# Designs tried in a protein design chat: VH-VL binders against f1rd40r3617to3795. Part 4

Target 1, 179 residues: f1rd40r3617to3795
Amino acid sequence: FNISVQSGYEAISQELCVVTCLKDLTSVVDIKTSSRPAMIGSLTDGSTETFWESGDEDKNKTKSITISCVKGINASYVSVHVDNSRDIGNKVTSMIFLCGKAVEDLCRIKQIDLDSRHMGWVTSELPGGDHHVIKIELKGPENTLRVRQVKVLGWKEGESIKIAGQISASVAQQKNCEA

## First folded at step 1 (VH-VL)

Design f3 (framework fv_falbikitug)
Fold by ESMFold2-Fast, scan of step 1:
Structure f3 (fold): chain C 179 residues (1-179), chain A 122 residues (1-122), chain B 113 residues (1-113)
Amino acid sequence: as target 1 above (179 residues)
Amino acid sequence: QVQLQESGGGLVKPGGSLRLSCAASGFTFSGSAMHWVRQAPGKGLEWVGQIRSKANSYATYYAESVKGRFTISRDDSKNTLYLQMNSLKTEDTAVYYCTRDFSDYEGWFDYWGQGTMVTVSS
Amino acid sequence: DIVMTQTPLSSPVTLGQPASISCRSSQSLVHSDGNTYLNWLQQRPGQPPRLLIYKISNRFSGVPDRFSGSGAGTDFTLKISRVEAEDVGVYYCMQATQFPPYTFGQGTKLEIK
């Protein structure tokens, strides 16, 4: 299945109401973690059998994953895979999504609370526009937390086709889990 | 296309009741906080109330002027938001808009319906 | 409740000229998280409102760069660098720092001379 949306935006001409596909941008965004940066590859390797686990650098601080969109990249959705059923000593029970122009100027977008037995993808829509930094703050009852994968979906600037509306949650979820 | 479409407005007498609906399409409705905002003829905007997503236990909040008379609910399986209005007063006469709050609490009312007119008059 | 006050209530402007709208809050809008949740909405005649600017100065997607926001604490300004015919309408500031309730200014009507 392709994730495709019909553009409702007229960018340049009256004929730009077209269908576009959201691209997997995960390999071209910059990802940083609050601790254990050597494990970042586990978040983007395409496998939910590997994980990033927080460490000493953020022991008494907010645990987070920060995604920076470089010039020409626009993120529309971010998906995070958490498996509390396997990671019983490293549960994530709450995620806070923030977005902004820079790490020091972030707006809280949403908070998603996770069941103690949660297993699967958690997806947040992103506002776009002037926001190029996405931060995911993670909370849980234990000293360390685990995240198994992240995916970023969006589009690259320089394309004449714009994306708007008609994005199916089930289709987005399916592509993120299967890809 | 992202759409919010209100319905159910009309003429009602003081003390009467009315139920408004807002049909959502083109986005993940279940993950969004939704609000009702009203505008009396020729006047400014007034926030009526909010219902949060399931992740926040469908928590509801109301403006003091409508508390106890209005109830907000949602049906995520139908992508529909509701406003049950009871004990209506002439001061409730307004266009009622439903709006999505993209942000959890920042008031980013990024999508709005076209509005539905509620007239409370004898 | 935080009271939002806009000035002027009516602003006649000539096409191509700048326009400025002020918004004052009865209390500081700086949240305990360090952010200021001051947003601007535009309502064109016969249309629903639309989000223009959030958190003082950030243009929402699709909003032209002729719109800019500024301010801090209790005093905020929306500026339009070159007014176009499509900019006619009512502009509202709103606060989301103290909730509930969200509160709006009374609106500023932008008119073409």
Scores: ipSAE 0.012, ipTM 0.611, lowest interface PAE 8.2, mean pLDDT 83

Design f4 (framework fv_falbikitug)
Fold by ESMFold2-Fast, scan of step 1:
Structure f4 (fold): chain C 179 residues (1-179), chain A 125 residues (1-125), chain B 113 residues (1-113)
Amino acid sequence: as target 1 above (179 residues)
Amino acid sequence: QVQLQESGGGLVKPGGSLRLSCAASGFTFSGSAMHWVRQAPGKGLEWVGQIRSKANSYATYYAESVKGRFTISRDDSKNTLYLQMNSLKTEDTAVYYCTRGPYYDILTGYEFDYWGQGTMVTVSS
Amino acid sequence: DIVMTQTPLSSPVTLGQPASISCRSSQSLVHSDGNTYLNWLQQRPGQPPRLLIYKISNRFSGVPDRFSGSGAGTDFTLKISRVEAEDVGVYYCMQATQFPPYTFGQGTKLEIK
């Protein structure tokens, strides 16, 4: 998986500017699904030809993918690959992204509605701050739905670059990083 | 840095009432579940109760020993947690701590990561 | 309720020597999600408790590496490889597998002799 993301920080008037290179953190986070946990490997195998398909365990409740970060791991973006053009009987028509410190205390980041023929990555930027849990709630018209891949981008503590220099309050930098 | 500071403790007679406060700073208080834990003099720790965030309708849970007598509430605009203690008994004499952390600890793996300094409640005639 | 039992209840130790504290639960602490929610807290005299270790063996931020946790199922151990003067206090194990309520061991008092 190849993804290019820009990040930058504005120094408010000090000799400091922070530039962070984003890394693929998918292999170091914990991923849970609302059903069929044996299929979780399909979400992280690097292939959009495989999928996680929801099962009977969540047929009467919200279908979801939950990502947990340990201390020192900072998620900045989460990306989900959906292929409604191939998965015509298992379409995802809406995603709700939530985050927080614990599963019971999640705040909604955004809702993204998907076209009936959507094919590709759906990406949500995560708010800065102390969050350990990211939850993706999935909606669709059928009893089961399919997701093909999940990616988490961010940084590990200690992997930011500090640039010392006297900076006006309006300066911002952008940096491209590839996962 | 995360800081929690309790206040409101004191001497109260059996059957009396007292309200404790916990002032929080250094984190997004409104998004965090909060707990009260107590410790009687020279004894171990006892969980008292928990209040969840607005996203979970401020749901509350209580230890059986305090159920019906104690009420937990919060004011997210002031970053403050409260414990209203009614019908106090001598057995309620303890240092009361507020603490935060993941409620169900299912995904992050830890509870009670930061604690306040505690406030002493003494129930005696 | 899950009952947590610690041994010993009091542990006199010589500075620089190792110390070991055991914790047993009345039932398995393996949650339905596959995790084991066994945590260790330290309380120094006159201070609030401090989280030391979570989920059996993970050190919390700022905790020195001379502290280690191990165990599985119902039997758990906290070890201090080289006891220092600042380690004096009471150590508690706790479970967060079954809620409500959270339950704690009786505590083990570590004393320098």
Scores: ipSAE 0.000, ipTM 0.451, lowest interface PAE 17.6, mean pLDDT 79

Design f5 (framework fv_falbikitug)
Fold by ESMFold2-Fast, scan of step 1:
Structure f5 (fold): chain C 179 residues (1-179), chain A 123 residues (1-123), chain B 113 residues (1-113)
Amino acid sequence: as target 1 above (179 residues)
Amino acid sequence: QVQLQESGGGLVKPGGSLRLSCAASGFTFSGSAMHWVRQAPGKGLEWVGQIRSKANSYATYYAESVKGRFTISRDDSKNTLYLQMNSLKTEDTAVYYCTRSYDEGYSYGMDVWGQGTMVTVSS
Amino acid sequence: DIVMTQTPLSSPVTLGQPASISCRSSQSLVHSDGNTYLNWLQQRPGQPPRLLIYKISNRFSGVPDRFSGSGAGTDFTLKISRVEAEDVGVYYCMQATQFPPYTFGQGTKLEIK
């Protein structure tokens, strides 16, 4: 029976709350591409006006962007900016997100299919745990494809904020962190 | 019934500003890409700009003639589309229509249009 | 930008007779996905535009069978098999293959002779 006419006002416990703040980790991860590594800087320059375009090195292979996290870095989300509306001859129509401890030991997280006119960020949540490598496999109808930006969001070990608080029977304390 | 209704038009002097609104009803506004299209008196249609849904990060696109002067925004909680027009020129004089794409997620058609609101830029 | 050019700009037609409007694009409208995003709009006097045809030849909901679209590449045609009084107005072709921007033809005024 959850109908009550009066509520009690008692402090019920001292709680230790752990709040993890999400940060932009893009500058501290290692990014490799299946081709044209000289263009990797276009993926992390903060501009969607520049792009990475695949080339000869992956003409007979899966096109991909591989993100490697160093010790102490935990990626929670990976976002990829695709602009099929501008990149008419270099479209990305499908993305497969994979993760694991090494490039040779990757498990598929999900596949996201993009419409032929997609423009904007495509975001995949990453599973918790020890993921040192995240791979984004890219597919499209043309010989080459373009990606305009990559962003990695997550947390660094030691950056969790622990807050001691009081919790009443009718309310829980909430804290916010900035990403 | 799917409806779009523009408001906010009027007479404004060159260099002035004006904000147009478009109230939507009868469909899931939050899932639709929305456009502004204008028509100068006795002339044809000119696409002004587009704003996409939240799923596409509210991405905005503008015709070159209005880029830097006009801003499109939306308030999904109020089912309302906006066009903020700054630094208005006499060549901006037109009936302004709001319209939606007929296919949610694909912006290649314009199936529902409002009645239009007249913006006159003159001294 | 892709330029859309319509002919004729004015078409006087006798009631019950057929009408034909042509639209040319400055570049091919074949999208990389294989579709051609060429659409036709109708604007009756004092009214907002109305979608008639999308992707060359598909009639939009509620559009009478007397309207048909055809064409490929850069050359497209809208036909009305038997013009009725309610068909008077301005007809626009538009392309959505290259975006941004969307571009429209200059319009064809259909009027009763």
Scores: ipSAE 0.000, ipTM 0.442, lowest interface PAE 20.0, mean pLDDT 80

Design f6 (framework fv_falbikitug)
Fold by ESMFold2-Fast, scan of step 1:
Parts: C-alpha cells; sequence; structure tokens
Structure f6 (fold): chain C 179 residues (1-179), chain A 121 residues (1-121), chain B 113 residues (1-113)
C-alpha cells in the first residue's frame, strides 16, 4: 500500500534541483472517483499492474479522481500514472488539475496533454495555501479510460522542509477560489 | 472573457435547409463540450444537441425531435460550432442559442445572444 | 426522460418582497458521484438565458447573494430574498443528471406587482 519513496522523489528532484523532506501522503488522503469506486484501491496499492477503469456511472460526465486532504495535511505535488501503451482502448490524452478549499469551489491549475504512447508518471505542482481538495479531470477518445496509480507528496503542518540549491529569485502566485 | 456569437438565422420554407454558426472567444474552445438549445416564440427552453471535444472523439447527441435532420459539427482551428438543419418544419421555428457546458459537465455556464430561425411558407 | 415541473408558472411580486419558485423532478437528481445536478437559469426580457445557480445552491459568478437555492432529491427551491426591478424575467430549473436529454422546467415568469 506504500509507494516507493525513491521512485516518486526522483522525477521531482530532477525538475527542482532540490534536497527535500517531502513525504508520501497517499495513505492519509481520501480518494474518490467519478465511477467504479470499488476499484479505487488499485490507484494506491503501489502497483502499476493494476488499474482503475471508468464505468457506466460517468459515461455522460467528465471522468475524474478527487483527493481530499484532512486538516494539517499540505499537498505539494500530485502524480498520476498513465500507461497508454498498454491501455490502447482506454487512453488518457488530456489531464486537468484543479484545487480549492471545497469540491464546490475549485480553480484550474494546469492542463497536460499526453501523447498517444505515454507511459509513466504525470506530475503537477500544487499552488501554496490552504487547498484541501485536488481534482484531476481526465479526457480520452474512448468510452472508458484507465489510470494505474496516484501519489500525493507534501508535508504535515508543524514540520519544516529544507530546500537546498542555487540561489534564485522566483515568483509563485497562489490561486484561490471564492464561494 | 467568454463570448459566444451565433449567426446564420433567417426565414426558410418547410423542407428547406439552413446552417447556423457560433463563434467562440475568450476560452480554449477545443476543451469544451458545446450545445445548441432552442426557444420557440413565447415558449420555454428545449435542448437540441451536444458535441463533445476531441478528447471524447467529437461524440454527438441529439434530441429525438431533431435526430436524423440536424447535424452538429465543430472546427476547433476556427473556434466555431455549427448546426446543419435539414428538412425543416414549422415546429423548428425558434431562437437558437449556442451554449458552453462547464468543464465538469455541471450545466450550461455561458450562452450566446441567439439567432432567429423562422420556418414558414 | 426526466420531467421537470415548476410552480408557480407566474409570480407577481412587490419590489423589495421575497419570491420563491419550486421545481420538482420525476426522478431523483442525485448522480452516482454524490452530486445533484439541478441548476437554475434566469432569462430577462429579450435576453439570452444566464446561469444563476448550479448544483442546487452554488451561485454562478456575478450572481447577487439575494439569490439562494435549496433542496434535495426531487424537490428544489429558488428564493430571492428581496426582489429588485432587474429580476423581472423567466426562471428555469434544469437537470443535468440524466443525459441525453438535458431537460428544463416550463419556466416561472416573475412580474412586478
Amino acid sequence: as target 1 above (179 residues)
Amino acid sequence: QVQLQESGGGLVKPGGSLRLSCAASGFTFSDYAMHWVRQAPGKGLEWVGQIRSKANSYATYYAESVKGRFTISRDDSKNTLYLQMNSLKTEDTAVYYCTRESWDYTGFDYWGQGTMVTVSS
Amino acid sequence: DIVMTQTPLSSPVTLGQPASISCRSSQSLVYSDGNTYLNWLQQRPGQPPRLLIYKISNRFSGVPDRFSGSGAGTDFTLKISRVEAEDVGVYYCMQATQFPPYTFGQGTKLEIK
């Protein structure tokens, strides 16, 4: 049920050039899907050989995975494993990341388009602030689509993170949605 | 700022054909499902049909009253939605609105001003 | 098809007084994701429809807080706490739970006096 720390942190550290104390929070968040909730366990079992496949419940609706963080949990990154090379009849070609304080009040963070042969993790950095809900909206050409794994990285309130690297100024703008 | 602008309405005889256009701006048109909704003079709203985005294979759905006569299409490179209306009946007389479905498929969040189609001999 | 029924069909109201519109669906509007896809639209004379409220009670951007929605299952209400002159028009409920088709109520005309 635990995801390898090494595999999850490797891609992120390459992008950020940072030494960090980010934790795998996947086991302490609540995950819901737009359909087939009985298959949610496949998203967090630590294996990319199992999958969540959307069903009839969301046939006419946007397919999605919603992650809810409890008080004191701060998500910094969310990663989604897609394998279009094996799931040729269930491809994910676009993924939209949203976050906010409640499921009724989400702001779009980014959209990532996936090539038709994509295999691997798709990672989105989350804006800073009190975002308790992360929603991942999934698009594909087929009636159903598949996602193989989900991972949430961040820290618990009251803990410090250490970032080491070259000194550089950066501007980070937080997005907040209002009711 | 999201904007939708319909055009192509007019007077047409029963059995005739007409093509409506809807020009979209202020958002990434290719990411959204689009709809046509009509309203007969002095009457309520009636859903006509939907076209989904490329990510959902441009799937189309139609109200039973127009199925087989109307065709919805889109040109994402021109940010334009179309409604091809064939075999028009007097009952098709209405203002036709194009509308965008919200990203989460909640409902119709933005509407055009509408274009009037009158089917009369 | 889910049938949407509104009451009343016409509502004369005095400026500054509250107004209430009811909407009933022939089937539950609770979708399998736990959300209820009941929306309210406003149409002012000579204008296109405008999204007012989505998923029972959420106000769309720019909608004044004097508008509120409530309800569950098959019974829903739109309330205007204090009617203003600009609120004249027809109000429609719609369901987006079962598709195709999307279906609308027959409309409630809000009139002053």
Scores: ipSAE 0.000, ipTM 0.491, lowest interface PAE 14.3, mean pLDDT 82

Design f7 (framework fv_falbikitug)
Fold by ESMFold2-Fast, scan of step 1:
Structure f7 (fold): chain C 179 residues (1-179), chain A 122 residues (1-122), chain B 113 residues (1-113)
Amino acid sequence: as target 1 above (179 residues)
Amino acid sequence: QVQLQESGGGLVKPGGSLRLSCAASGFTFSDYAMHWVRQAPGKGLEWVGQIRSKANSYATYYAESVKGRFTISRDDSKNTLYLQMNSLKTEDTAVYYCTTEGLYDWNYFDYWGQGTMVTVSS
Amino acid sequence: DIVMTQTPLSSPVTLGQPASISCRSSQSLVYSDGNTYLNWLQQRPGQPPRLLIYKISNRFSGVPDRFSGSGAGTDFTLKISRVEAEDVGVYYCMQATQFPPYTFGQGTKLEIK
């Protein structure tokens, strides 16, 4: 199975390229954070120079970013940008991706541990099906942690698309989808 | 393989002092908060305290029963957690465990040491 | 502090039969983020505690599927579908919703009759 290039992202494979028409759904999903909701705009502004930083509201608690999809849009991948090399006092060292039909009915899909020097996108493929909620649980050694950007890729019901393989997010390598 | 090994327990008289150590291996010790939990003979578990990492200024939290008498510290260069116990009381007699919080998920004690016995008796 | 109360305190069971342990909290364990931080620990005789279940119903690594957790709010249950000899020990529920402190139930001793 060959890795594909999609709108906003490119394949890690250099041998064979398959084009897909996955859309950047970030602007049409609802995003909530476990703390400091006024900073949510920093997660979706298209810049990795700005960040969401957790606050006192979730001190000593699970920190999270919750993404809710409206009916008729389907998320296939979620990507999170973490920069531990710059955010040395606010590192993210572990990330769990969950999804489900509602916030009270979530299934864990993946856990990723991050190097203390991690810098870049962390991408999780989402299970096929009717998943309206994606939750990203974040752990770090400090009371506060930072996330620089989130992206949601998928498709809208009724659109003709092709979906293929694992896809890596890259801001510097964004491409338009032409199916 | 995550391992925690406590040491330093023993017999001490009321009013005395004792220092416990916990040697950690198998994970990036400096990146995680650490806890002490104790268990009196034949009794249940009691949380003693927590220490955060250096970037959190080694922030410490203590159970009310030990506040002002116990101090938690750590040496990240030696992957070692410490519990300094002063003004010991007979009620402090317990097995003391060090434990990690959330190495592979959040808000639970996922790995425990074998414990070290502290007996406070005259 | 949140007080955790377990029933029964002692549970004699016949090998191969099911066992059930209840845990109740003095206030809701649902945090404002929607998570419920209720965990179960197992302590076999002479051994340190080990994590069994976290966040109500999630089995920790290596925990057999005959163990299950359920509940919501203030009322939680740990079930063992078929008790094995190695299950003898004390089981503790733990809350991590309010910190500090983390608090534990008084323990339930599971023993073979």
Scores: ipSAE 0.000, ipTM 0.485, lowest interface PAE 14.3, mean pLDDT 81

Design f8 (framework fv_falbikitug)
Fold by ESMFold2-Fast, scan of step 1:
Structure f8 (fold): chain C 179 residues (1-179), chain A 123 residues (1-123), chain B 113 residues (1-113)
Amino acid sequence: as target 1 above (179 residues)
Amino acid sequence: QVQLQESGGGLVKPGGSLRLSCAASGFTFSDYAMHWVRQAPGKGLEWVGQIRSKANSYATYYAESVKGRFTISRDDSKNTLYLQMNSLKTEDTAVYYCTRLSTYWEGSYMDVWGQGTMVTVSS
Amino acid sequence: DIVMTQTPLSSPVTLGQPASISCRSSQSLVYSDGNTYLNWLQQRPGQPPRLLIYKISNRFSGVPDRFSGSGAGTDFTLKISRVEAEDVGVYYCMQATQFPPYTFGQGTKLEIK
């Protein structure tokens, strides 16, 4: 098990002491948006050239992306790609990351404010424990917002011992590991 | 688990100074805007001021009644909020609460409150 | 500043009976994003305030379902369907639409007869 890092996910990979610890969980989590659910595929297609753009369903309401983890899946990081330099009419100027066991009872993790020319990944480390739901609330000056990509990295229960074993093997037997 | 604890209240003479502290635990203090709210004996709630997080440049805002006399500051390394009160007046007599502002984008709620600390300004 | 006015100032109620508190704002509380940031707080005797309801009608975590909020624009209501002994205290409406400052109603004291 190796982490496949695409252009734009390099920052996450660089945070690891051992290359094979985390998995890309984006394809196994459930993703919902506050509007235009038909465009969700643009958030997970591996390209920052496509986007999800919010629509009429949430034009005067909080815009959000909600990620639900199935049992046995533990998310460690969530990353969101925003390109305000290209999306000048659909800028994201603030993100709030929340998590919890249910959509109705979420706890704020952090707020990140983005400058008007932001371009790139915004990554939030998720607290340890049983988090079934991650919500990203989005704020901007226009009626609609654009998000170009979402990535979820973490581990699967039942593989935690394998991951710990992999790290131990890399440290003890692979002296030249990227540490 | 999530809690706020004020301290530093007491009796001061008009024109005096006092510094209040608020210790935070059980949450990532540095990510939240923090507020001071006061309540005179037997009266209602009055907003005193706000300090924002580092992401918002630690911007401070004050009620007109305290502007120029009170200063809010924070030490994120100690998870502590402060209120420096100068040139105190008898009308500043109140229980002072610190409170956390949560879910800023969604609506601005004061969801966690300390127990309060009593400030009495009397000759 | 937005002025928040509550009625009544004092509400004696019999246990198990409903109670209703009104809150009126001097200006519309609809924010530019279409949301109305009207909150309700409860303060029991000798205790700090506690968040009950946010954005007009949303119960905060741990708040019993006998509490409900309603309203729009400038007129808002907090209802308790059946008052229990632990509900004694002062209730405040709060606006978070215009900042600074945040403003509170003057409070409504709920008392058991």
Scores: ipSAE 0.000, ipTM 0.467, lowest interface PAE 16.0, mean pLDDT 81

Design f9 (framework fv_falbikitug)
Fold by ESMFold2-Fast, scan of step 1:
Structure f9 (fold): chain C 179 residues (1-179), chain A 124 residues (1-124), chain B 113 residues (1-113)
Amino acid sequence: as target 1 above (179 residues)
Amino acid sequence: QVQLQESGGGLVKPGGSLRLSCAASGFTFSDYAMHWVRQAPGKGLEWVGQIRSKANSYATYYAESVKGRFTISRDDSKNTLYLQMNSLKTEDTAVYYCTRVPDWSGYYEGFDYWGQGTMVTVSS
Amino acid sequence: DIVMTQTPLSSPVTLGQPASISCRSSQSLVYSDGNTYLNWLQQRPGQPPRLLIYKISNRFSGVPDRFSGSGAGTDFTLKISRVEAEDVGVYYCMQATQFPPYTFGQGTKLEIK
């Protein structure tokens, strides 16, 4: 069999192995931040030269990026671009990925701690099943943190993942955070 | 308790192939970049290559001396690292160690734990 | 590739006396984040290597305070203030500033005379 592979964005295609026709869903999801909502556009503009920087609103609280999927949209991966080598005063040293049906009922998927010299994409695979909200919690040593880009990859319900012949995606069970 | 255990070494002829394994336990294997380092009898340490974690797309890097001949892979479901060695040369004779490096950290504490090593002898 | 050079290659010492090992790199080990990724490893006879010191001067967990590291740029030193019998082995410096490849010094054999 000949299998068709779709290329992602330069940073994603260089660090992620794409073996399916996953779609970039970033433009069709709703994104909220724990502070400075006016800077959200910097996370989705396709450039790692711009950034979202947290503000005073979340100084003594968890800094986060929350992604809400509308009905019919299935996120399979979420990728976050962090550049600690340039953002030496706003480093992200830990990232926690959570998901659930609603913002008040989220389960931890994964925790990734980042090196002080980290530069590039940090990707979390999302559990299958019915999830509407993805939250990324961010930690670092300074009062404010910087994130340069966010990407959401997945598929739309009613559409098949095409690989040479038409192959349907299997949806894994959502992870239980309390087990 | 962090443990790394290499296996698969042995005697092989020049031009032959061999596959090494490294079984990991006592830590979250999937979060670490894994390295192969070798040591020829009575000689110093030589880095062979590495494989990053899934968060870094399993990116692989190799020493020039082994590029095109050796392939590193991993199976996170089995907590196991692999080294496929092809076109072996007498100068590949060494004890092969696996070691870990956090694929993250505010402090660089990599190369902290090593396996006991497995001997690969390439001779006619 | 960054070349790491150690001196001496063999160091016979009497118990309780100090020992010093030098390591030089062919180019600066200062990374763009301002950190210097120079590590020291210890290998006891018949054992695998183990981490002693990372980022020039930071002792790894469980490493006795008689071990200390110092240096900057291209010139680094590992010092053992009072050598004990268990310190016998080969000591390696290594760099993790520029890879691939990661590179090691030739090793210094510490022996009790």
Scores: ipSAE 0.000, ipTM 0.450, lowest interface PAE 17.9, mean pLDDT 81

Design i1 (framework fv_ifinatamab)
Fold by ESMFold2-Fast, scan of step 1:
Structure i1 (fold): chain C 179 residues (1-179), chain A 123 residues (1-123), chain B 106 residues (1-106)
Amino acid sequence: as target 1 above (179 residues)
Amino acid sequence: QVQLVQSGAEVKKPGSSVKVSCKASGYTFTSYYMHWVRQAPGQGLEWMGYINPSGGSTKYNEKFKGRVTITADESTSTAYMELSSLRSEDTAVYYCARDYYDSSGYYEAFDIWGQGTLVTVSS
Amino acid sequence: EIVLTQSPATLSLSPGERATLSCRASQSVSYMHWYQQKPGQAPRPLIYDASNRATGIPARFSGSGSGTDFTLTISSLEPEDFAVYYCQQRSNWPLTFGQGTKVEIK
């Protein structure tokens, strides 16, 4: 007989090869930025042709994107689209991922350095557990930075499929999955 | 109280290696990056690299790549910096320093430093 | 790598005088920090992100600047302020320090 298949993302972790059928949770999380909150919509509009550009109000502070998860939503990966080849005056050269139960208990997960010509998605696996806040810190040589898109991948309680192994890199791709 | 305590001074021969320790106390070791910075006698500060004790990811200054290895032991809250193929120009005071990051979004200067470890490279 | 050039190399002043220290970057910097170092001691953080005083740092210390030009000002030198001062950028890897400005008694 026919089996049910759901669209999702395949994610593979750096330390443990875990092939997981993930859902795009971006529309159900709350996203805040360190500056220019009116431009947040550009991060989630599904287009890499639009961007969020930081403003002068965070010039002397860490530029960041903060994601807050609602009850029952479990974020497993966060992906950020950066296009340094087009955004030559607003390059992102380093990205720091943090998470925790609340803003006051964030821990650094990892730092990823980006090539000066980087174009594409940067993905961080999030540690398992009760993490409700994810923060992405952005570093670069200019006073303002640009990010083109953000995606949050994960699962709702009771929904997921995992296959475990081991590899050296993290990759997230869309695929059809069994629920 | 928050503090970083480093191992004692060492005298090494050219071609050998040295491993300096930095024991953290008074805070959650895995919540902060640990950097290593050196200072040759009468000279300025030179960044060597860092480790994120949560997961063990490292980044090194290209000048030291291939000779420096930074590690962390979570169970003892201790970071290590090993420098191999020592030469006389490696004579310096080596510091570990905590990379303070406030959840409020401020990326601050290195707020807590070890006392320094003098490594002398001579015959 | 970003090269930081501090000037002057040595600043000879008397207590009570104003000290102005410059740090110029070879390219635009978003995050510039300042440290104070006394002989035989580890560096002490003074200013972070160009203009914010670190915890416990007296109001006579102030930082300013953006882009490639940054300044540390000590409005009225106290005896304990005679030290070497370093700027540090955190905008690009590798992290780099200036070569230092020595503030010494005239």
Scores: ipSAE 0.000, ipTM 0.471, lowest interface PAE 13.3, mean pLDDT 81

